# VH-VL binders against q80uz0r647to840, part 9

Target 1, 194 residues: q80uz0r647to840
Amino acid sequence: RALVIAQELLSSEKAYVQMLQHLSLDFHGAVLRALENVEQEGREPLAQEELRQGLRELPAICDLHQGILESLEQRLGDCGEGQPQVADIFLAREQEFEHHAAHILQFDRYLGLLAESCLLSPRLATTVREFEQSSQGGGQSMKHRMLRVVQRLFQYQVLLTDYLNNLCPDSAEYDNTQSALTLISKVTDRANES

## First folded at step 24 (VH-VL)

Design p5
Fold by OpenDDE, last read:
Structure p5 (fold): chain C 194 residues (1-194), chain A 124 residues (1-124), chain B 107 residues (1-107)
Amino acid sequence: as target 1 above (194 residues)
Amino acid sequence: QVQLVQSGAEVKKPGASVKVSCKASGYTFTSYIMNWVRQAPGQGLEWMGWINTETGRPYYADDFKGRVTMTTDTSTSTAYMELRSLRSDDTAVYYCARETWIYDKGFYWYFDLWGQGTLVTVSS
Amino acid sequence: EIVMTQSPATLSVSPGERATLSCKASQSVDDYVVWYQQKPGQAPRLLIYGASTRATGIPARFSGSGSGTEFTLTISSLQSEDFAVYYCQQDDYSPWTFGQGTKLEIK
């Protein structure tokens, strides 16, 4: 049962990483290119920089989860039908999860800044719409796509809890999974407060 | 005056093509997305697609892919929609609609300006 | 695609009375719903966006409400010019989809 849950974790991580790649490579890149034009006009440089900083969390989060995915693939490939070890994958990346915290805390702000920039640049607005049109992200609105980044953490809580419930309480993996849940909860708590 | 003016009514045979024009005036053409929406007689509205008026890149609804081509001429602030391989069920009023947005804790898009519509009748 | 279902198909109401039009989405679209009014022989007219925000120039008697899958357009006191067909549209998922419309007619 634990292995089955771990496999679900892996499969969902693949999908999540694909989504993040789309956000990081396509949206982030397109927006930055559009913002360069705004900067050339000398309009609100501080606001633009703040927006760029906020958007940088997307590539960082993408990198984080790319690493998680690679580790999950390796661990599940190595264990065969045995007990997987996946909890340490999260624990080893505790510091990187601060990007999620930053995303959560800055979400409203950088969306607002993006909107302001769009007012200055119709081209940027259209770029946003083109991204929303993209089927790779389900063709959903920007806000909801950004929220999906955070929603994955809640999925972790569910999956890891289920995983925990199927582990031997006396195992190291059990203890590590509890620690991983604590780590994720620290980040999701910020989301709930926001 | 801010307006969209479309070309006149068309009568076509099945298998033919029709090209409808939509001329924008009173605003910066390339600052707004242009959509096409059709309405069969006595029926509801059906979104066909939109075009980036600056780059000319179109996005089509799946039902129209392969049969529709949307283009723009920025020099004349005109959008075009060509529908090919016409069938009787393509009989409809075709509208161009300007799309804009507002931010309220999210990006909300809507059609705030419509052309007067172009009736395309497909009959043998 | 998201299916938008409007009800009723036809609504008969007397002038001065309240009209309530419903729009349901096949899945949650949050508040990304737009309402349009269309009179015979005319193009649609924007009424409400973001489920509840009146467009510029729209009378206060028009109001939109709802979130998720259920949305409502309300006309508090019907005027003669309000008898028309009303369409809801979701703007959360591409492709953009419209309801089939509700015809508001005079009783």
Scores: ipSAE 0.884, ipTM 0.956, lowest interface PAE 0.5, mean pLDDT 94
Fold by ESMFold2, fold request of step 25:
Structure p5 (fold): chain C 194 residues (1-194), chain A 124 residues (1-124), chain B 107 residues (1-107)
Amino acid sequence: as target 1 above (194 residues)
Amino acid sequence: QVQLVQSGAEVKKPGASVKVSCKASGYTFTSYIMNWVRQAPGQGLEWMGWINTETGRPYYADDFKGRVTMTTDTSTSTAYMELRSLRSDDTAVYYCARETWIYDKGFYWYFDLWGQGTLVTVSS
Amino acid sequence: EIVMTQSPATLSVSPGERATLSCKASQSVDDYVVWYQQKPGQAPRLLIYGASTRATGIPARFSGSGSGTEFTLTISSLQSEDFAVYYCQQDDYSPWTFGQGTKLEIK
């Protein structure tokens, strides 16, 4: 049953990375292109730069999860060469999970900055709506898409707990899975405490 | 005077096409999104799609993909909706509607200005 | 696609009384709900957006509430001009779907 849960972790990670790529590469690029065409640069040059800087957390989160996905594919794609071992994939990336904490704390502010820029640029406002329409992003409101970035951490808690409950308690994978759960909980707890 | 004025009623046969126009006045046409919504007799509102009026890029509801084409002419501030391969159940009033937004911890979108409607009747 | 279900289909009330119209989404749309009023032979008119915020020029007797899947439009003291069909629309998930309408008629 552990293997089934590990396969679910892989398949859901694929879906999450696709969502992140759409949000962090496609939308971010479209926003940057629209900002190049803002003729009132003297009024809000700092707001536009702050928005650009804040949006860069998304590429970092995307890079983290692309690495996780690639490792999961390698480990679970080797069907005849042994049982999967996946918990260390998370442990190897502990520092990179800090980008999630930063996003949780700041995304409302960055949405507000985007809205201020949209007041000056109807083209940017339409870009936001086009992204909300896109089937690649699930066709959902911008606020919901930004919230989905953090929802994965809670999904990990559920999946890794279920995975742990199906492992032999004296195995190294059991110990590593407990450590991975602690890592994920630490990130979510720090965000909640601030 | 801020308004959307649509073309007049049309009568079509099954299998034909119809093209409805929607002319904007009193505001900057390319600053707002244009939607198309239809209403069959005695029934409710059905969203058909929208168009980015600056770029001309359309987005269609699934029920209409392959049969509908939405376009704009920015020089005349006019949006167009063409529906092809008409069926009797396409008989409806077709509305254009301007979409705008407000921000309050999220983007809220709504249709704040509507055309008068264009009746399209499909009959043999 | 999200189905918006309005109830009742028809509501008969007397002028001066209170009307309560319901709109239910097939899945959560948070507060991304818009209400429109349509009088016979006229185009729809915006009443409320964000489930509860009145559009400019809409009288205070109109109020909206709800979040998630259940939404309510309330008209606290009906005027003669309020007898119309009312539609809810969600704008959280594309396509931006409408409910089938509630006809508010004079008792």
Scores: ipSAE 0.633, ipTM 0.862, lowest interface PAE 1.2, mean pLDDT 86
Fold by ESMFold2, last read:
Structure p5 (fold): chain C 194 residues (1-194), chain A 124 residues (1-124), chain B 107 residues (1-107)
Amino acid sequence: as target 1 above (194 residues)
Amino acid sequence: QVQLVQSGAEVKKPGASVKVSCKASGYTFTSYIMNWVRQAPGQGLEWMGWINTETGRPYYADDFKGRVTMTTDTSTSTAYMELRSLRSDDTAVYYCARETWIYDKGFYWYFDLWGQGTLVTVSS
Amino acid sequence: EIVMTQSPATLSVSPGERATLSCKASQSVDDYVVWYQQKPGQAPRLLIYGASTRATGIPARFSGSGSGTEFTLTISSLQSEDFAVYYCQQDDYSPWTFGQGTKLEIK
C-alpha cells in the first residue's frame, strides 16, 4: 500500500531533519567560531573562506528538508482515507536540490580543507571530535555524517520507487512520482561520477 | 621523551574514592585529547571517557557517569581521573591514553601514547 | 553501541609461522578499526589504524585488512616478541568500544 510507504517517507524524513539540524546548526556554528580564531592568527585566510562558503550548503540543505518535512506532515496528517499525494512536494523544490548537488561535488574537498585547518588548530580538531562524540548526532564519524547527507537521496530513490509501484498508473500522482524520481536521480548521478 | 607517567598503585576499601594522575611530557599537553581506559584482572580494555585538555570538558562512558570525574591541570600538563563509590569490581589497571588523528578521506582517530597504568585494588 | 567480537580467544602458533586474528563488528564500522598489542604487564601499543595502515615503527610483518563488519590482523612471520594479547577497537560510533582480545601464545 502506497500510504504505508508515504508514512515511511515521513517518519524517515523526521529522523533526517533531526540529523541535519545537529549538523548544520550545532557543528557548523562551532566550526565557524573556531575558524574565526584561526583567521585572527593570520593563517590561510583564503582556504578558510573557501571552507566557510562550502559549509553554508549544510544550512541550505537543512532548510530544504525542513520545508519537505512540514509539507509531508500537512499532507499525511490530513490524509485519513484517500490516496496520498506527496510527489509534488519534491517537484516544488527542484531548484533547491541544487544545494545537494553542490555538496555532492565538493564535500570531500571541504573535509580536506577542514583537516588542513585542524593541523593549524588543535582546538578545531578537538571540535570535530566533540561533534563525533555527540549523542544527538548518533556518535558517528565526520565523514560518515557528511555521507549521510547524500545517502538520503538514495533512500528517496528506494522509497519513491516502491511508492510508484503501489500507485495507479493512470493517476497524476504516478506521473508526478516518476518526475520526482527523475529529479532525484539527476542529483545522485553526480555522486556516482566522483 | 614523549611520555605519560601515572601515579602509583593504590589499595582502597569499598565506598572510598581514588584519584589517578597522568603527567604528560615532551609534547604540548593541550594539543591532544586524553582518554582513560581500564582493564580488570584477566579482562579486556574498557573505555571510560575522555577530556578536552584545553577546555577541561569531559565526556564519560554511560557506565561511569555519576561516579567519575576527569579533570586537567594545564600548568603541570597533568590529567586526573577520580572514581568514587568504589566497588570490588572496580579493581583494575587504569590507563591514560593520548588520542590523535590523521586525515585520509576521513578523520581516523587512535590512541598513540599510553601511560604505564595504575593498579587500583578495592578490597575489604 | 557497537560490539566488537574477537576470535579465537586464544591462538597457539609456532615462531616463524603466520597468525591470523579476527575481529567482527555488530554493525558496519566502515574501516574505522584500530589494532593494539599488549604484552604481559605492559600498556597497550598501537599497531594499525584505519583497519590497514601500520603505525610508525610497526614492522611490515603486521598487516590489517577488512571493511564493514569483518577485520583481520595478520602476522606473517612470528617473532618471540609477538606473543601477546591483541585488541581491536572501532572508532566510527561512540562509545569507541574494544574487542575482548585474542591471546597469541607459543605452540
Scores: ipSAE 0.674, ipTM 0.872, lowest interface PAE 1.1, mean pLDDT 88
Fold by OpenDDE, last read:
Structure p5 (fold): chain C 194 residues (1-194), chain A 124 residues (1-124), chain B 107 residues (1-107)
Amino acid sequence: as target 1 above (194 residues)
Amino acid sequence: QVQLVQSGAEVKKPGASVKVSCKASGYTFTSYIMNWVRQAPGQGLEWMGWINTETGRPYYADDFKGRVTMTTDTSTSTAYMELRSLRSDDTAVYYCARETWIYDKGFYWYFDLWGQGTLVTVSS
Amino acid sequence: EIVMTQSPATLSVSPGERATLSCKASQSVDDYVVWYQQKPGQAPRLLIYGASTRATGIPARFSGSGSGTEFTLTISSLQSEDFAVYYCQQDDYSPWTFGQGTKLEIK
């Protein structure tokens, strides 16, 4: 049963990474290109830099989860029908999960800054709308797509809890999974406070 | 005055094509997205698609893909919608609608300006 | 696509009375709902966006409420010019979809 849950973790991670790639490559890239025009005009350079910094969390989060995905694929490929070891994949990347925390904390701010920039650039506004129109991500609003970035952490809580419940309590994986859950909870708590 | 003025009513045979125009005035044409929405007689509103008025890139609803073409002429601030392979159920009033947005902890988009509509009648 | 369902199809109300129009989404669209008014022979007119924000020039008697899947347009005291068809639209998922409309008529 633990293996089945781990496989679900892997499959959902694949989907999540695809979503993040779309955000990182298409949205992030497009927005930055559009912002270049605004920057050339010298309008609100500090605000734009702050926006750029906030948006940098998207590719960082994408990189994080690409690594997680690769590790999951390797671990589950190597274990065969035995007990997988996946918890340490998260623990090894504890510092990188700070990007999620930053995303949560800066969410309202960088959306606001994005809006301000859109007021200066109809092209940028249209870029946002084009992103929302895209089939990747279900054609959903930008805000909700950004929120889905955080929603994955809650999915981790559910999946890892289920995983934990199907592990031997005396196993190292059990202890590591508890630690991983603690790690994720620290980040999700920030989301709940926001 | 800020307005959208559409071309006149059309009567077409099945299988024919129709091209409706929408001329914008009173605002910067390329600063707003243009949408097309149709309404069959006695029916509700149906979104057909939108076009980036700056780049000319269109986005169509799936139901109209392959049969509709949206274009713009920035020099005349005019949007065009061509519907091909017309059938009786294409009989409707076709509207162009300007789309804009506002931010309130999210981007909200809405159609704030509408053309007067163009009746397209498809009959044998 | 998201299906928007309005009710009732027709609402008969007397001038000066309160009118309540409902709109239901097939799934949550948060507060990404827009309301339009359409009079016979005219194009739709923007009333409410973001589920509850009145557009510029819209009288205070018009109000929108709701989130998720249930939305309401309320006209507190109907004026003669308010008798029309009202449409809700969701703006959260492409393609953008409209309700089938509610006809508000004089009782």
Scores: ipSAE 0.895, ipTM 0.959, lowest interface PAE 0.5, mean pLDDT 94

Design p5
Fold by OpenDDE, fold request of step 25:
Structure p5 (fold): chain C 194 residues (1-194), chain A 124 residues (1-124), chain B 107 residues (1-107)
Amino acid sequence: as target 1 above (194 residues)
Amino acid sequence: QVQLVQSGAEVKKPGASVKVSCKASGYTFTSYIMNWVRQAPGQGLEWMGWINTETGRPYYADDFKGRVTMTTDTSTSTAYMELRSLRSDDTAVYYCARETWIYDKGFYWYFDLWGQGTLVTVSS
Amino acid sequence: EIVMTQSPATLSVSPGERATLSCKASQSVDDYVVWYQQKPGQAPRLLIYGASTRATGIPARFSGSGSGTEFTLTISSLQSEDFAVYYCQQDDYSPWTFGQGTKLEIK
């Protein structure tokens, strides 16, 4: 049963990484290109810089989860029918999860800044709409796509809890999974407070 | 003063093509997205797609892909919608609609300006 | 695609009375709902966006409410010019989809 849950974790991570890649490459890239045009006009340079800094969390989060995915694929590919070792994949990347915290804390701010920039540049506004039109991410609004980034953490809580409940309590993986849940909870708590 | 003016009614046979025009005036044409929405007689509204008026890049609803072409002429502030391989069920009033947005903890888009509509009748 | 279902299909109300129109989404669209009014022989007119915000120039008697899957358009005191067809539209998922409309007619 634990292996089955780990496989669900892997499959959902693949989908999540694809979504993040779309955000990091297409949305992030397109917005930055559009912002360059605004900057050339010398309008609101400080606000533009703050927006770019806020959006930098997207590629960082993408890199984090690409690493997680690669590790999951390796671990589950090697374990065969035995007990997988997956909890340490999260624990080894504790510092990188701060990008999620930053995304949560800055979410309202950078959306507001994006809107301000869109007022200055109809081209940027259209860029946002073109991204929303894209089939990746289900063609959902930009705001909700950004929220999906955080929603994955709550999914981790559910999956890892189920995983934990199917482990031997005396195993090292059990203890590590508890630690991983604690790590994720520290980040999701910030989301609940926002 | 701000308005969209569409071309006149069309009567076509099945298998033919129709091209509807939508001329914008009173505002900066390339600053707003242009959408096309149709309405069959006595029926509701159906979104067909939209076009980036600055770049000319269109985005079509799946039901119309392969049969519809949206274009713009920035020099005349005019949007065009061509529908090919017409069928009887394509009989409808076709609208161009300007799309804009507002921010309130999220980006909300809506059609704030509409053309008067163009009736396209497809019959044998 | 998201299916928007309006009810009732036809609503008969007397002038001066309150009218309540419903719109249901097949799944949550948060507050990304727009309402339009269409009179015979005319193009639709924007009424409400963001589920509850009146567009510029729209009388105060029009109000929108709801979030998630259930939405309502209310006209507090019907005027003669308010008898028309009303459409809801979701703007959260592409393709953008409309309800089938509610015809508001004079009782």
Scores: ipSAE 0.891, ipTM 0.957, lowest interface PAE 0.5, mean pLDDT 95
Fold by OpenDDE, last read:
Structure p5 (fold): chain C 194 residues (1-194), chain A 124 residues (1-124), chain B 107 residues (1-107)
Amino acid sequence: as target 1 above (194 residues)
Amino acid sequence: QVQLVQSGAEVKKPGASVKVSCKASGYTFTSYIMNWVRQAPGQGLEWMGWINTETGRPYYADDFKGRVTMTTDTSTSTAYMELRSLRSDDTAVYYCARETWIYDKGFYWYFDLWGQGTLVTVSS
Amino acid sequence: EIVMTQSPATLSVSPGERATLSCKASQSVDDYVVWYQQKPGQAPRLLIYGASTRATGIPARFSGSGSGTEFTLTISSLQSEDFAVYYCQQDDYSPWTFGQGTKLEIK
């Protein structure tokens, strides 16, 4: 049963990474290119820089989860029918999860800044709309796609809890999974407080 | 005056093509997205697609892919919609609609300006 | 695609009365709903965006409410010019989809 849950974790991670890649490569890249024109005009340079800093978390989060995915694939490929070890994958990347925290804390601010920049640049506004209409991610609004970045953490809580409930309580993996859940909870708590 | 003015009514035979024009005036054409929406007689509204008026890149609804081409002429502030391989069920009033947005803790998009519509009748 | 379902298909009300129009989404679209009014022989006109915000120039008697899957357009006191077809539209998911419309007619 634990293996089955781990496989579900892997499959959902694949989908999540694809979403993040689209967000990081297409949205983030396109927005930055569009912002170059605004910057050249010298309009609101500080606000533009703050926006860039906020959006920088997207590729960082993407990198984090690409690493998680690779590790999951390796671990599940090696374990055969035995007990998988996946909890340490999260624990080893504790510092990188701060990008999620930053995303949560800065979310409303950088959306507001993005809107301000869009008022200065119709091109940027259209860039946002082009991203929203894209089929990847279900063609949903930008805001909701950004929120989905955080929603994955809550999915981790559910999946890892289910995973935990199917482990031997005396196992090292059990203890590590509890630690991983604590790590994720520290980040999701910030989301709930926002 | 801010307005969209469309070309006149068309009568076509099945298998033919029709090209409808939409001329914008009173605002910066390339600063707004242009959409096309049609309405069959006595029916509701159906979104067909939109075009980036600055770059000319179109985005089509799946039901029209392969049969529709949207284009723009920035020099005349005019959008065009061509529908090919016409069928009887393509009989409808075709509208161009300007799309804009507002921010309120989210980006909300809506059609705030419409052309007067172009009736396209497809009959044998 | 998201299906928007409006009800009733036809609503008969008297001038001065309150009209309530319903729009349901097949799945949650948050507050990404737009309402349009269309009179015979005319193009649609924007009424409400973001489920509850009146567009510029729209009379105060028009109001929108709802979130998720249930949305309502309310006209507090019907005027003669308000008898028309009303459409809801979701703009949360591409492709953008409209309801089938509610015809508001004079009783």
Scores: ipSAE 0.888, ipTM 0.957, lowest interface PAE 0.5, mean pLDDT 94
Fold by OpenDDE, fold request of step 25:
Order: structure tokens, then C-alpha cells, then sequence
Structure p5 (fold): chain C 194 residues (1-194), chain A 124 residues (1-124), chain B 107 residues (1-107)
């Protein structure tokens, strides 16, 4: 049963990474290109830099989860039908999860800054709309796609809890899974406070 | 005056093509997205797609992919919609609609300016 | 795609009375709903965006409410010029989809 849950974790991680790749490559890249025109005009340079810094969390989060995905694939491939070892994948990346915290804390601010820049550049506004139109990620509004980034953490809580409930309590994986849940909870608590 | 003026009514046979024009005036054409929406007689509104008026890149609804082509001419501030392989159920009033946005803790888009509509009748 | 369902199909109301039009989404679209008015022989006219914000020039008697899957357009006191067809539209998921419309007619 634990293996089945781990497989669900892997499959859902694949989908999540695909979504993040779309955000990182198509949205982040396109927005930055459009922002270059605004920057060249010298309009609101400090605000533009703050926006860029906020948006940099997207590729960082993408990199984090690409690593998680790779590790999950390897661990589940190696264990065969035995007990998987997946909890340490999260624990080893505790510091990288701060990108999620930053995303949560800066969310409203960089959306506001993005809107401000869109007022200066109709091209940028259209770029945002083109991203929203894309079928990748379900063709949903930009705001909701950004929120999906955070929602994955709550999915981790559910999946890892279910995973935990199917582990031997005296196993190292059990203890590590508890630690992983604590790690995720620290980040999701930031979301709840925002 | 800010307005969209569309071409006149068309009568076509099944299998033919129709091209409707939409001329914008009173605003910067390339600063707003242009959409196309149709309405069959006595029916509701159906979104067909939109076009980036600056780059000319179109985005079509799945139901129209392969049969519709949207284009723009920035020099004349005109948008065009061509529908091919016409069927009787394509009989409708076709509208061009300008799309814009506002920010309120989110990006909200809406159609704030409409053409007067172009009736396309498809009959044997 | 998101299905927008309006009810009733036809609403008969007397001038001066209150009209309440319903729009239901097949899944949550948050507050990404737009309302349009269409009179016979005319193009649609923007009324409400963001579920509850009146567009510029729209009379105060028009109001929108709702979030998630249930939305309402209310006309507090119907004027003669308000008898028309009203459409809701969701703007959260591509493709953008409209309700089938509610015809508001004079009783």
C-alpha cells in the first residue's frame, strides 16, 4: 500500500512539474522579454526590478521539483516491489522550499507590480492574456495558475500523511516521513497566514 | 469616436467561404485584443477566438480550428475573420469585440466595445 | 469547457419591479464572471465584470453578486429600456463561454 501511494506521489509530481515548466518557460520568459521594453524606456525601474525578483521564484520552484521528480523516479525504480524510500527526498531540499514561502509572501505584491507594468505596456498585458489562453495548465487565469503552485504543498500533506499511515511505525522511513510533513507544514502555514 | 465598424451582410452557399472585416477607429488598434463572437438567429453568444493585434497571432476555439482564420492589418486598423467550408448552421451574426482588462487583486478581462455585427446567411 | 447555465430562460416582470437573474457555472470560476445586455438588433453591451463591478456608465440599479458557481444579476427597479436579453460569461477558463441567456420581458 505504501508503494501504491508513492507511485501516486510520483505520477502527480510529473504533472506538477509539467505545469511548473510551462510557468517557468512560457510565462516567466515571455513576461521578462516584454518587460525589457519597459525597462529600456526607464519607467519605474525599481518596481520592475522588484517584479523580476518576485517572478524568479517560479523557475527556482520548477528546479526544486524537477529534482524531486528525478529522485522519486530513481528511488521507485530501484526499490522494485519493496518498501520505497522517498521521505529523505524532501528533507534534503528543506532550504529550497523557502522559494515556496517567498512565492506565498510576495504573491499579491508582484501581481500588483505586474499590473502596473501592464498599464505601461499593452504588449505585456497581451502577453499575460496569451499565457492564460494556453491549453497547457488547463487554460486558466494567471492568478489561479500561480495559486496552483502553492496548492501542491497541501497535496503533499495529504499524500505523505496517507503514506505515513501505511508505514511500519518503527521504521526509519516512518520517522523521516514525519519530519517531511513537518517541513511541508512550516511552509503551508505561511500560506495560511497570508 | 471610439467604434468598430464591420462589413455588410453576406449570403453564401454551403461549402463556400466568407471574410468579414472589422475596422477600428478612435483608439490605438494594437493596444487592445480583438475577439470574434457569433450568434445564431434566436440563440446565444459563441466565442470563436481572438487575435493579438500587434503580432497578428491568432487563438481559435477548438470548434473552429481548421475552418477559421483571423488576421489584422495594422496600417488600416482592421481585423478580419474568414470562415471556410460554410454550413447552414454557420448562419449567424458575427461580431468583432475589443477586449481589455482591469486589475483588482486579479486580472479581469471583458469585451467593452463591439462592432454592429455582420449577418452571414448560408443557404442552398 | 465550463458550462454556464442561466435561469430562467424567460423572466416576465413589470416596470418598476425587481428582477433577479441567475447564472450557474459547472465548476468554480471564482469571481471571473461578466454580464452583458443585448437589445433586439443590437450588439451586446458590457454591464458587470468581476462578478460585481459595474462598468462605466451603467446605472446603479444594476448589480452583480456571487462567487464560485452561483452568480446573480439584479435590477432593482426595472425601466422600460431594461427589457432585453442578458448573458453571463466566465473569464476564468479558456475557451470563454457564455450562458444561453435570459430574456427579460415586460409583464
Amino acid sequence: as target 1 above (194 residues)
Amino acid sequence: QVQLVQSGAEVKKPGASVKVSCKASGYTFTSYIMNWVRQAPGQGLEWMGWINTETGRPYYADDFKGRVTMTTDTSTSTAYMELRSLRSDDTAVYYCARETWIYDKGFYWYFDLWGQGTLVTVSS
Amino acid sequence: EIVMTQSPATLSVSPGERATLSCKASQSVDDYVVWYQQKPGQAPRLLIYGASTRATGIPARFSGSGSGTEFTLTISSLQSEDFAVYYCQQDDYSPWTFGQGTKLEIK
Scores: ipSAE 0.887, ipTM 0.957, lowest interface PAE 0.5, mean pLDDT 94
Fold by ESMFold2, last read:
Structure p5 (fold): chain C 194 residues (1-194), chain A 124 residues (1-124), chain B 107 residues (1-107)
Amino acid sequence: as target 1 above (194 residues)
Amino acid sequence: QVQLVQSGAEVKKPGASVKVSCKASGYTFTSYIMNWVRQAPGQGLEWMGWINTETGRPYYADDFKGRVTMTTDTSTSTAYMELRSLRSDDTAVYYCARETWIYDKGFYWYFDLWGQGTLVTVSS
Amino acid sequence: EIVMTQSPATLSVSPGERATLSCKASQSVDDYVVWYQQKPGQAPRLLIYGASTRATGIPARFSGSGSGTEFTLTISSLQSEDFAVYYCQQDDYSPWTFGQGTKLEIK
């Protein structure tokens, strides 16, 4: 049953990466373009560079998960013999999960900075609403889209716990999966400190 | 002063088209989103879509794609909604509604200004 | 798409009394709910946004509450001009759907 859960981890990671690509390519690019237009019109939002820097966490999170997806595809390709080994994929990327921690801690602040910029630019406000309309992104409010970025981490906790319960307790994969769960839990605990 | 004034009632035959106008006054037309909502007699409100008044880019509800065209004329601060291939169940009051927003730990959007409505009757 | 279900369909209440109108979302919409009032022969009017915040110029007798899937509009001490149809709308997930309405009638 471990292999089935690992395959679910792969398929759900594909869906998550598609969502991240939409958010980091379409929205992030559109906001940056709109901010440049504000500069050209001589209107300047406060902390414009801070907003740009904060929004860069989204492409970084997307890059992290593209790497996870590629590794999962390599480990779980069309050949499915034996016990899967996927926990190290997460452990190898421990430092990159800091982008999730940064997002958890700061996204409310960055949304507030975006709103301040929207007061100066009706064009930017309309850009936000156009993105919220997008069916490819699920058509959700911006706050919910930012929260969906974190939702995957909670799903990992569920999937990896189920995976762990279907591994031989004296295997290296069991120990590595416990370590991966600890890593993910460290990041999700940041949500309780908001 | 601040208002949306729509064109007058229309009577159409099945298969025809109708184009409803919505003229804004008292505010900067291109600073706000314009929605269209209809209400069949004795029924509730049905969202039809919205238009970016600055760029003219429309977004249509799935039930109306292929039959509706929304446009603007920024020089007259007027939004238009055209519904083609009319059927008897398109009989309704059609409203334009201005959309705006406020931020409070998230973006909250709502329709703060409505036109008076345009009755379109489709009968043979 | 999210279905907004209002209850009751019709509510009969005497002037001066309290009316409580319900709106249920088919899935969580957090507090992204808007209430509109529509009097006979008139366009809708904005009443409440963000589930609980009164729009400018709306009398204090109107209050909204709720989060998630259950929402309530309460009108304390009803006035004669409050007898109308009330619509909830969610604006969390496109398309931004309306409830079917609750007609508030004089008892």
Scores: ipSAE 0.650, ipTM 0.861, lowest interface PAE 1.2, mean pLDDT 87

